VHH binders against Protein SUPPRESSOR OF NIM1 1 (SON1). Designs and how they scored, part 5

Target 1, 370 residues: Protein SUPPRESSOR OF NIM1 1 (SON1), of Arabidopsis thaliana (Mouse-ear cress) (q8ll17)
Amino acid sequence: MALPWELEEDILSRLPPISLVRFRTVSKHWNSLFNDKTFINNHLSRSRPEFIILTNSKIYSVDIIDHNNIDPTIRLHEIPTYDIHSRGTDLNRTIINTCDEFLFYNYRYWDNMTALWNPWLRQVRWIEYANQEFCVFGLGYDNSRPEKVYKILGHLFCHGKVLRDQKVVIYECASDSLRFIDRPEDDDWPITETAKRSNVSLNGNLYWFGCSNYENDEYYIRIFDFSTEDFKPFCLLPCQMSHSTDELVLAVYKGDRFSLLKQCSVTREIGVWVTKERISNDNGNGGEGVEWLKLMTLSKPNLPKLFGTVSYFIYGKTLYMCNGDDETALACIYIVREDVCKKFQIGSGNINCRHCVYTPNLLSLPLFIG
Short names: E, the ipSAE of ESMFold2; O, the ipSAE of OpenDDE; V2, 0.75 times the mean of E and O plus 0.25 times the DockQ between their complexes.

## First folded at step 1 (VHH)

Design b5 (framework vhh_3k1k_2; at its last look DockQ between E and O 0.12; V2 from the best seeds 0.00; counts 0 for: pae E 10.5 > 2, grease 25.5 > 24.2, placed apart)
Fold by ESMFold2, look of step 21:
Structure b5 (fold): chain B 370 residues (1-370), chain A 120 residues (1-120)
Amino acid sequence: as target 1 above (370 residues)
Amino acid sequence: QVQLVESGGALVQPGGSLRLSCAASGFTFSYYAMRWYRQAPGKEREWVAGISSGGSYTSYEDSVKGRFTISRDDARNTVYLQMNSLKPEDTAVYYCATDLYGSPDYLDYWGQGTQVTVSS
């Protein structure tokens, strides 16, 4: 049977992080509870994903209201930007994605920095690197040991050379040092600009699409394993491309699995697959046991043609997408299920919005020092 | 179509100064980093300087640091290279180039070049 404090914990674990942060000042008991790692992890497991959208001057968190309603809607929450503007950085020159449950800001080549950010705890961890030729691809960590050793995958820019001539490097966050690593010889340049915008972080590793034959549109899911520091194939796709212009999007499903979205460019039909089992730390080294299930097929007359960078998540039986409108390129949120297809434009004039999926949480940012 | 037009190359004496200009058209100039390269006779093209979109950050090849300054004027779609304390080894054809989306794999947009000659 549940104790009274366990019922209190259950209720609190369902509240948004903004409310919990405010409640820390109400009682010493609640403040202690919200700093407890077990509670923080339980709260995260109950949290719903949201969209983070960077406009040219502002950052919004997009929450979905009345999830099961016939007429669901969105609510925008402006996130104060002073945490990330303190270094004189500019939102127009950022790419946003995640590392684990943290926001990860990839600044363009000339900004010489990147950052981890938890806006709900008002925490920013800046990573400034001395080598101005270092181009960041993504952040991960060695997950083979209890103490996470954080690393940044990227390359050194060699001027006057094509990207395939660039050297792949690892930046060691704790020691501020760079070193070269090998790349597969029989593949295209593995850390493309497309992959930089679309890779998915899970269990400290990065996953994105690879192509074995561009003329046949033969794609697979690739992993960079930060523990072994190798580029490897992870698994085959659960679907085939119908047309070369079809859209493929990889995402994290329920925090511990993958989902894959494919849109036929001709019919606009969307298929979504999810992995049957959670992806373990060890499973990242070989995907032979990865089974996929087709979760949904959506064919609505008003589905947008997806293009460029697409962010999406699945919650319940509903697909939520962020993408530019196919006529105006204005940032839009789409809510799609069998009985709903709603479109919400995010402000006017916001055609260069960057966006990602983020699950609000109470996790403190990691330290890079042992 | 993307077009880059360099100008301002001239014959100068050692220790002299020169300002190069590169006028850009056919793309949204303010969105992209700009770079200067040079190619001496019989040598491979080498990077000289770069400037970020918006102009906040610059970078230079070691031999030109402190002597050359890159700048940009987004209102005029123009990038500049101010070259001071010129040396005979600075003699080259100077090119500007654009780094579309920060990916040098697609750095096919070069100007026609402008000749800088520093007399011995």
Scores: ipSAE 0.000, ipTM 0.275, lowest interface PAE 10.5, mean pLDDT 78
Fold by ESMFold2-Fast, scan of step 1:
Structure b5 (fold): chain B 370 residues (1-370), chain A 120 residues (1-120)
Amino acid sequence: as target 1 above (370 residues)
Amino acid sequence: QVQLVESGGALVQPGGSLRLSCAASGFTFSYYAMRWYRQAPGKEREWVAGISSGGSYTSYEDSVKGRFTISRDDARNTVYLQMNSLKPEDTAVYYCATDLYGSPDYLDYWGQGTQVTVSS
């Protein structure tokens, strides 16, 4: 039966992208709808984050099923890799993260290429750069312009030098040009040996933890602004380290805010904070006056000890975490709230389980290098 | 300051054995997985072996399985690569690495490497 347009759009905006892609071939009306910016944005606002996990030669999305609210389960769905494998990519050599609702796919081992990927639309845009010593830190774009001009922030590897002594560079994708960036002397490019780095992409810029006082383990959020191509302090944290070994992880919250996770290394207690307002692209004082709200405190006897690469997201009142198990070669998914603490061991026999958080969407990749 | 210092590279006859060492400093070694990589002239750097932070799990590239053994000594902050039945194609500079901060750029945070040459 035919449905009223308003009801039809509401139902379709709640479906996974793979289902919507299939429906594009059924109806001219639906194909037009799925290319409508308002529909695409409404669908994105309703889309739940998921974990993307790289294991051996395969990539999986983690579907979290709350069939009974007190007994959640997970299901792994393999993501086809033919879009990225056509370049002869070895998945054991790849890192995956996100940039502005797209998967950011980067080769390890000095392969001089990276990609933006929407696996549900089967779109990939490769970026190949001429310098074989270029090490990628992150991808961003000039958010002051209507057209997204993508740039890669990284460094040139200087053999025998520590990361702080390596040269910082920008690679501009559209012009195939590389230029040097002045790094402030006090810039904490690697933060510390005891703190975790959490590079987060939001509104075309990169954010991570800087250290304002190494002796006191005082951290703040730092920004690299791709429009001005400089490093700046952004905002203060809502919490202080209890021990130098405490875990700090930054993430995007609801697409336009930050969340912060801190775990006490001694008690394993987890605190989670979120920014009250959306992160602004305002000129001058972008991070001044950022207010944080403590969302939850979790003090459960079976919480994991977080280490290395940590991915997490918050949906509803539940904390979802992905962390490598130090006694196995498998990634673990943790589902935690006041009434639940569940652990699922997943992955393969490889010790290097790579993972990130991704929100499935209908956004088409920008054309920036063919 | 994180540092990894490789040692033990030498010239060895085919079929011979060699043990490489990597001394780590500047981080809590026992918390992190350790890996060995190698780079032959004119070739890309290749992953060779890995060991979990707890030492319970090891993994190897297919061409070295059964010949190489990775191990660690957390009391000495050292990871080892025992190489047996060496072949000419094992000739490379060997590097150790760790994903200390979970950042892709930290794969380049390793020492100068140690040269292994397998020649008759």
Scores: ipSAE 0.000, ipTM 0.215, lowest interface PAE 14.3, mean pLDDT 73
Fold by OpenDDE, look of step 21:
Structure b5 (fold): chain B 370 residues (1-370), chain A 120 residues (1-120)
Amino acid sequence: as target 1 above (370 residues)
Amino acid sequence: QVQLVESGGALVQPGGSLRLSCAASGFTFSYYAMRWYRQAPGKEREWVAGISSGGSYTSYEDSVKGRFTISRDDARNTVYLQMNSLKPEDTAVYYCATDLYGSPDYLDYWGQGTQVTVSS
C-alpha cells in the first residue's frame, strides 16, 4: 500500500540529512523534494542540534539519541573531510564556527583561507584573502535585501600591535573585497578578543559579550549588524557575575532565541537563561526590549569545570555540553539534567578540543562570485 | 595534554641579559606560532613577541625592539626569548603562549609563567 504523499513527506522530514542525501539517488521525486525550500525548512525545524568535533585528523558529528532515557546514547559519526581536506590542509590549524545553524566555516591561519561547508550536502565554498593576514571573527549576511549578501567580519592582523589596535575589516564574499570599517569603542573586552572567542551567529548578525566595567559588573551582549555594518549594544545579561572568573557562554536556543549559560567558578553551579522572545533586529536597540527567563539551575558535584571553548545546546530539559576535560584536555560530552549527569569522552587522543554546535540540514551553500 | 613550561626567569641588574625558554609538549610544535607575553604588577598582560611556524616571521612590541629576540628550536619543541639590555620596566611575569586553532588572537594555551625582575 503506497503511503499518501503527505505522510511520506512527513516521514522523510523526520529523517536525518545523511539518510535523505542517500535517498536522492533512489528517486528523482525525492531529490526534487529535498531541494524544495518548504521541505528543507520543515526538515530543519524538526532537526536536533549536534556537536561537531574536530580532532587532529578527523571530524565527527555527535548525535545524542534517546535523550529522554536515563541512559542516553551518544552516536559518533565520522564526517568525510575530503571536501575540505585539500592538499596542504592541516586540521590542526583549523577553527570552526557557524553562521546561524545552516553554515559553518573553517579558518586556516597562515594560508588565509576560509571554507564554508555543509558536510551532508558535500558542499564547500572556499574564500581566499590574498596574502593578507585576515583573522576571522565570524560570518554573517546583509538581510536588508531579499537575497542574503554574505560577509565576513574580522581584523587584519598587524604584528607588533596590541589587540586593541588591530584594524577591523569586512570581507564581502560576492565581490571578493576587503575594506576597513570603524571598530567600536573598546570596553574592557575588546572586540578582537571577545568576538573571536565566543560569538554567536543569529539571523545573519553576530553577537558577543561586552563588558563596560569589570568592577561594576556591567556585562552585555553586543551586536554587529551586517546590514548596517554597525556595532551596538544589544541587551543586558540576565545575571550578575558571582566572580570575575565565572564562565559565560552564549548560544542559540530553539533556532531563534538566545540562551546564556553561566557557571560559577567556585561552586561549578550552572545557570541557564533564555530569551523570552525570538531575537530580531528590532528586539534590542540600546539594550532595551530583550527579556530573559531562567530556564534551569544545575548543581551537581560532578559538573565539569568549563574551560576554553565551550559548546552547548539545550534540548528539552537537558543541557548538552562539549568541553575539553580540565585534566586531560580530551573532548567530552556532558549530558546534564536534574536526574542525570553523564560524561562521555570522545576519542582517545583528541588533545585539541575544537568543536561547535551545528544543526544538520539540507540548505545549500550560497554561491559566491569572486 | 598540551603543556607549556617556561623557565629562565631571574633577578638581573639593569643592562643585563636573560634567556627565557618555553618547552612545549602535547602537540606538533613546528606547526604553530609561538608567542611571549608579560604581565607586570598592576598591569594588564601584554604581548611581547611572536614567531611564526617555521620561524620565518618574527615580531616585537615596540618597547622591546632591538633588545629582545624570539627564536625557536623545533627539534626541541622549544621557543626562546633572548632579552638584552634589560630595564626595570621589563620586570614582569613572562608567559609563553600558543593557539592550536590558527588564530593569534585566540590563545588557548599558556604556561605558568616565569618571573623576570630587573633591579639594581
Scores: ipSAE 0.021, ipTM 0.288, lowest interface PAE 6.4, mean pLDDT 85
ESMFold2 (binder alone), look of step 21: mean pLDDT 85; pTM 0.864

Design b6 (framework vhh_rezetamig_d1)
Fold by ESMFold2-Fast, scan of step 1:
Structure b6 (fold): chain B 370 residues (1-370), chain A 122 residues (1-122)
Amino acid sequence: as target 1 above (370 residues)
Amino acid sequence: QLQLQESGPGLVKPSETLSLTCTVSGGSISSGDYYWGWIRQPPGKGLEWIGHIYYSGSTYYNPSLENRVTISVDTSKNQFSLKLSSVTAADTAVYYCARLPYDSWGDAFDIRGQGTLVTVSS
């Protein structure tokens, strides 16, 4: 029996992207639906974030089984790498993060290319650049324009200089041009000891923690604005550091907000805050009036000691974290809520702690990236 | 302030093992926030990553070099070392030791040595 179109759309919008991709081949009606902007946006709004884990040879998505159950578990799903195989299957030199709901894939050092990738749609767009000494920090676009033209923020490797003395550059993908940009007067470089672990992409810009006073451990969120091509402060934090060694991690929340995680280095207590309202892409509204809500405080004896690259997301009342084991550097997934703290080691072999948070989606890559 | 300094022979004969040591001063190598690694630049070519090590002893090597490379760490001396076996003229380069953040952006040098020229010649 035929279902009403509203009920059909509601059911389909709740299915995983891999299931929807399989259904696309069944009928022209469903293929048309899966290309509908309203359907794609509704599906994205209901999609649960996942961890993407890079090993030396394979890429995995982490599926969380029975997430609302007393005994949740994880399952690794291998993501085929045929879309990105131009350099072989060895991932030792690979960086992974996200930009605009797409995976951002980059080789290290001598490799002069990066990619935006939707693995569920099997779409990839390669961005090539000529300078082999160009070190990529992040990807963004001018959000003031209707067309998303991507730019890469990075630095040139300068011999005999510390990182703060490296030259900041923008690579503009549409014009195939590299140009220098000015650093802030206080030499506030984004790849500092404080900033390197928490940069996130939202609405075409990059965000991370800056330090306004190193003597007093005063931190704020800073922005690199790809439309104006400058570094500036964005907003204040809802919390203060208890110790200079406390861990502080920024993430995107529900696709349009920020989440902030802070761990006390002494007690291991975790606090999590989120922005109350959506982060505006209105060019007149520069972060003034950002309000934060504290979502949770976790004070459990079995909490991990967070270090290095920390990926996390919040779904329902549960905190999900990915971090390396301090002794082994092997990746672990932590599932924490109420009085429960579960730890899952990813694999039995040596796995690099390279990971990011990705929300599976049906968004097509822009045609004008390369 | 943290500093890294390379040391070792500047001339190595073909088929022998290239051995370099990096001495870390002004900070501890025993940190979960960093890897310690080696990078080289052959004359007239770009930078090439060789490998890096975590203070626990976990190692990650360039696949093109992995059968010839060993990186080790000595936390008591605050040093880490590179051994590259069966060298040829193609291994002639300026070798740098570097501190690499334990982050997903993975290739940013926050501190490196001044570099040491190693020539492979008979």
Scores: ipSAE 0.000, ipTM 0.340, lowest interface PAE 11.7, mean pLDDT 75

Design b7 (framework vhh_8k46_1)
Fold by ESMFold2-Fast, scan of step 1:
Structure b7 (fold): chain B 370 residues (1-370), chain A 122 residues (1-122)
Amino acid sequence: as target 1 above (370 residues)
Amino acid sequence: AVQLQASGGGFVQPGGSLRLSCAASGSTFSDYAMGWFRQAPGKEREFVSAISGSGDYTYYADSVKGRFTISRDNSKNTVYLQMNSLRAEDTATYYCAAYPDWLSGPEYFDYWGQGTQVTVSS
């Protein structure tokens, strides 16, 4: 006898993706269940985020093992690169981030390559575009349509010359077409490597920090809306800077909200805020209505001094961070809550690891995206 | 690759007990989920029980719930199936299987051991 459908689905939706990938070969019923949209979405809602670490030659996922919450530890799992073509990965030329539920991989060396990737299902879809002068900022889709129409936001690169006036460009994947869009009047254009790594994807749109006044350290969240193809302010932050050197990091929280991390550069105290309500695709849920809740304040003498690219997520009452060690600059995982502050060194050779947060899932990539 | 060897089958009276063992050799055992399947004469192979690599998750077919218990000892590279309150309908060849880690290569597939015969008769 098989399990009742509802009970079997509930149990399986609580399993780690690696166990589900293994179990899908057990029976036709289980394989069919793993292709059910309701099951896939229920599983995603229960899935714990993890860190993806990219070195010059290898990609790793970081598994966090709590062993009864007495002494949490980590395990590195190498993600095979058989599914993704690489021509000598260089951290200065490779962007790894997410587009909603998928990994977004952009290799910008001599051959510009972009991919959407589900490493747990071992699915990859390459986005092929003919313009080698196109510098990618991020990927999104038109969320006003039933079918997802993927678009890449970027700018044109002129060979052998640094352009002061960079033209903002959208590449539409399905039609293989480039369109120019107007640059924002505020001149707050996200052309820096920091902006490219610090943007977050939610509901098909891109979000990052804008600055309204550099002298007073006044920051806000900015949106690029792929349905209207425009830049606009989204919402104000729940906090203010104490020092110009303070760190601010934006992340997605529980798949449908924002999280904000701020560290005081002097005290190392960390504050974390989350949005109370889900960020929706409705234009009426604009930034004016966003309300923040302070989730935690962490003030410990052994907290790391955050710098450069910082990845983090919150799970339960614990803050997980990936950043370089302030003494050695080697990439480290930090596990922090009121009673715990653990530090784990990642890797032994490369000090400039690229990293992002990824939530493992069973979502299949579209068959055609370009 | 992992090689599996099932053992512990035999003849038993209804209401009796047997413990099946599946010994693994080769790759790292704790990276594999393990399962038991059975095939009675003239029937298709059916699922009996499964256990995750960590041992934290176990599954049972409705026909064996409350009677069979699956467990594993990763230090001995062995998975066990404790069968209690055996019935005539439990008569079958029992197979163990390993579910390979998809991270270990470009293709994944099930590893199957040689079966062990269980006969429940009066």
Scores: ipSAE 0.000, ipTM 0.114, lowest interface PAE 20.5, mean pLDDT 72

Design b8 (framework vhh_brivekimig_d4)
Fold by ESMFold2-Fast, scan of step 1:
Structure b8 (fold): chain B 370 residues (1-370), chain A 120 residues (1-120)
Amino acid sequence: as target 1 above (370 residues)
Amino acid sequence: EVQLVESGGGVVQPGGSLRLSCAASGFTFSSYEMSWVRQAPGKGPEWVSSISGSGYSTLYADSVKGRFTISRDNSKNTLYLQMNSLRPEDTALYYCTKDWGYSYGPFDYSSQGTLVTVSS
């Protein structure tokens, strides 16, 4: 009559976090299970990515229903802003991304506020600093240590100076201190506005596209390593630009690898590559020897022309993308595979629409203050 | 027009202390990061310390950490550098600037500097 414990654990590890959170109150047995590190990690490994979309006033998680040869569809789930609303009322001033499987939220207006957020557990950790001159690029931690020491990478903005002349700094959360970071010899300025919205967090480090020469369209992946506190090249790309207007987007694949999406701006053909091996501390030469596999090529007459901020993830043989519509400037979800190309319009997003990819999980937020 | 006037330099023995001041005018002082930069005889400019517009964040060159303290009083439009445990190698002309950075020199605005001499 009752399920065996082992089968119960396997079934529960495949359910959405919102369902599991509701079950925590059912029994002490299930509450204990949902606090078990092995169960939490197993659930995360089975969890499908979702889009988080910021409209002018609300935050949504996009639930995508796409299986069993039925027409794919989407469902919007409003994420309550109770946890973050008191810190900002104008979502147009908000940056959203991820760090260490948590949402990374940065609001830059009255109070320069940075937070790590798990919306499903309703946990938030605020990093507050009075300095409105500090411009956040991203959050990371020293992954060579068992205890995570969180740091914010950014720059000090001073009116009357251009971006190339701003000082790159690390803010260490535990010690409330700033230090200078040396800039790479081959790069006049490693941090760009584009990279602020499109950098990727993996294993406590930040990754984004570098360019050796913009006129030559030669791109590579660079890393900021929070353990050594330096900028360095990580690896070469598996593809070359056909036109300077081609779109390149970096993402995390299956929690421990990279994926790269390239769209030809003329044909709209999309190629997607993934790294063959997991990205880990065992990569002895950093990114040397990283090998890529071309996962898919998509050529459809009605593919969107990607522009601005693009979010995407791969699940099974399907590419899921979030981007603005050229004609309406409204946020759209695109579901694309060999036999399907579907478009779903979302709310009142525009070319400045903020979105990211988030994998729902049961991880409790870390402590990054003493 | 931006004006910066440094003062407080002088001659001190090794191990001594000095407090430098920089009076600023012609711009919204509290909106700008301020820096101290020094130039020793026959050497190029060396960045010493910076402070954010609010005063919340401070940064120091490794050669002066633990010995120098940068501060500001936005109500007086004045920047300070408290120098303790002075060494002969701290001998230099000290400049205050709002536009110190990798592409901007400490001399983008007219300032005379203040001389610090540490003699045995």
Scores: ipSAE 0.000, ipTM 0.118, lowest interface PAE 17.5, mean pLDDT 74

Design b9 (framework vhh_3k1k_2)
Fold by ESMFold2-Fast, scan of step 1:
Structure b9 (fold): chain B 370 residues (1-370), chain A 120 residues (1-120)
Amino acid sequence: as target 1 above (370 residues)
Amino acid sequence: QVQLVESGGALVQPGGSLRLSCAASGFTFDDYAMRWYRQAPGKEREWVAGISWNSGSISYEDSVKGRFTISRDDARNTVYLQMNSLKPEDTAVYYCAKDIGWEPLYFDYWGQGTQVTVSS
């Protein structure tokens, strides 16, 4: 028997994007469905985050098979890289992260290149700039306009200069122009050697950890707003550092919220918090209304010692982490919940794998990026 | 498997010359910028010279400009530092490094160093 329409849509909304892309060529009906905004958004809401891992030559997505009463396991799926390899890029000199629901690919050499990428739709949009001294910090867009205006935040790298003496710059993609922005106070500097900071993109803005008092290890979340082109404090953290060496990791939660992971460097105890409400781009939202909820505390004897770059996501009641092994520095996936603490080694050799969290989706890349 | 091995350090008189070499392995050498750093006893490690992956951009610390020359031989996976008109102040352990920029997602790869001593 033919399936009812509602059941057909429900089943299809749970399939991986590559299967759905192939179905677009099979029928006009399915092609129309998979281009429907309601279906695309429903599919995204059901899609589980995955780890994207960059080795020296290949990119993998990590498929985590974690069923009730079955030992969790992982499978590596190679992501075709032909779309990005056409630019002659080396994966060892690449950072991978996300901007909104897209992969953010940054190839940093003297003649830098940045891209937004949806690997499952085979869509890539390159942002090319010829300044050999430009070091990219992150990508954002002016969200005050109906049409997104993409901009890159970075600094000019001058050999022999201390980082604080380098100039903060914006590259505006639509106008192909690079300009200097007002120099922030020292504590508003977007990158520093005093603390480990990774940036998070949400609603077109960049967020990272600031430090208001280095003597007391007082951290907060700061924002760079691409519509006003300024640095400002955003919100306070729900927790305090126990030791200066404690690990703090910011991530996007369910596409519109923040999650925060803190690990005590001494006990290895992990706490995870999430924001109760969606993070908004409202004019005048200084983070005054941000309320945090503690999701979990993990005090297991087999918890890893987190270091360097850490990627993680929460799905159901399970914490999934990607980090290097503390003895070998090889990439590992950790699956942690009340009854499970599993470690899977996925790297080899002495090269640290680069990684990020990505939610597979059917969203098309924007038309106006440069 | 990234490995950097410096060589060529020696004792020289002021005004002398030395050529340092750094042999690289375990990565695609011609795709990366390379740097030289030095560290004297009781001082912080300081940057000396840098060369882009395509040799299109070369830069030096002001105190060594005009005296030191950085170059690379991609066929041999080697970066060089030619040091002329050496001064006692140039006495340090010299390190080769793979340039990773300033981003938190990168890690510097450093060699073991080679000792340069300038004294009369």
Scores: ipSAE 0.000, ipTM 0.144, lowest interface PAE 20.2, mean pLDDT 74

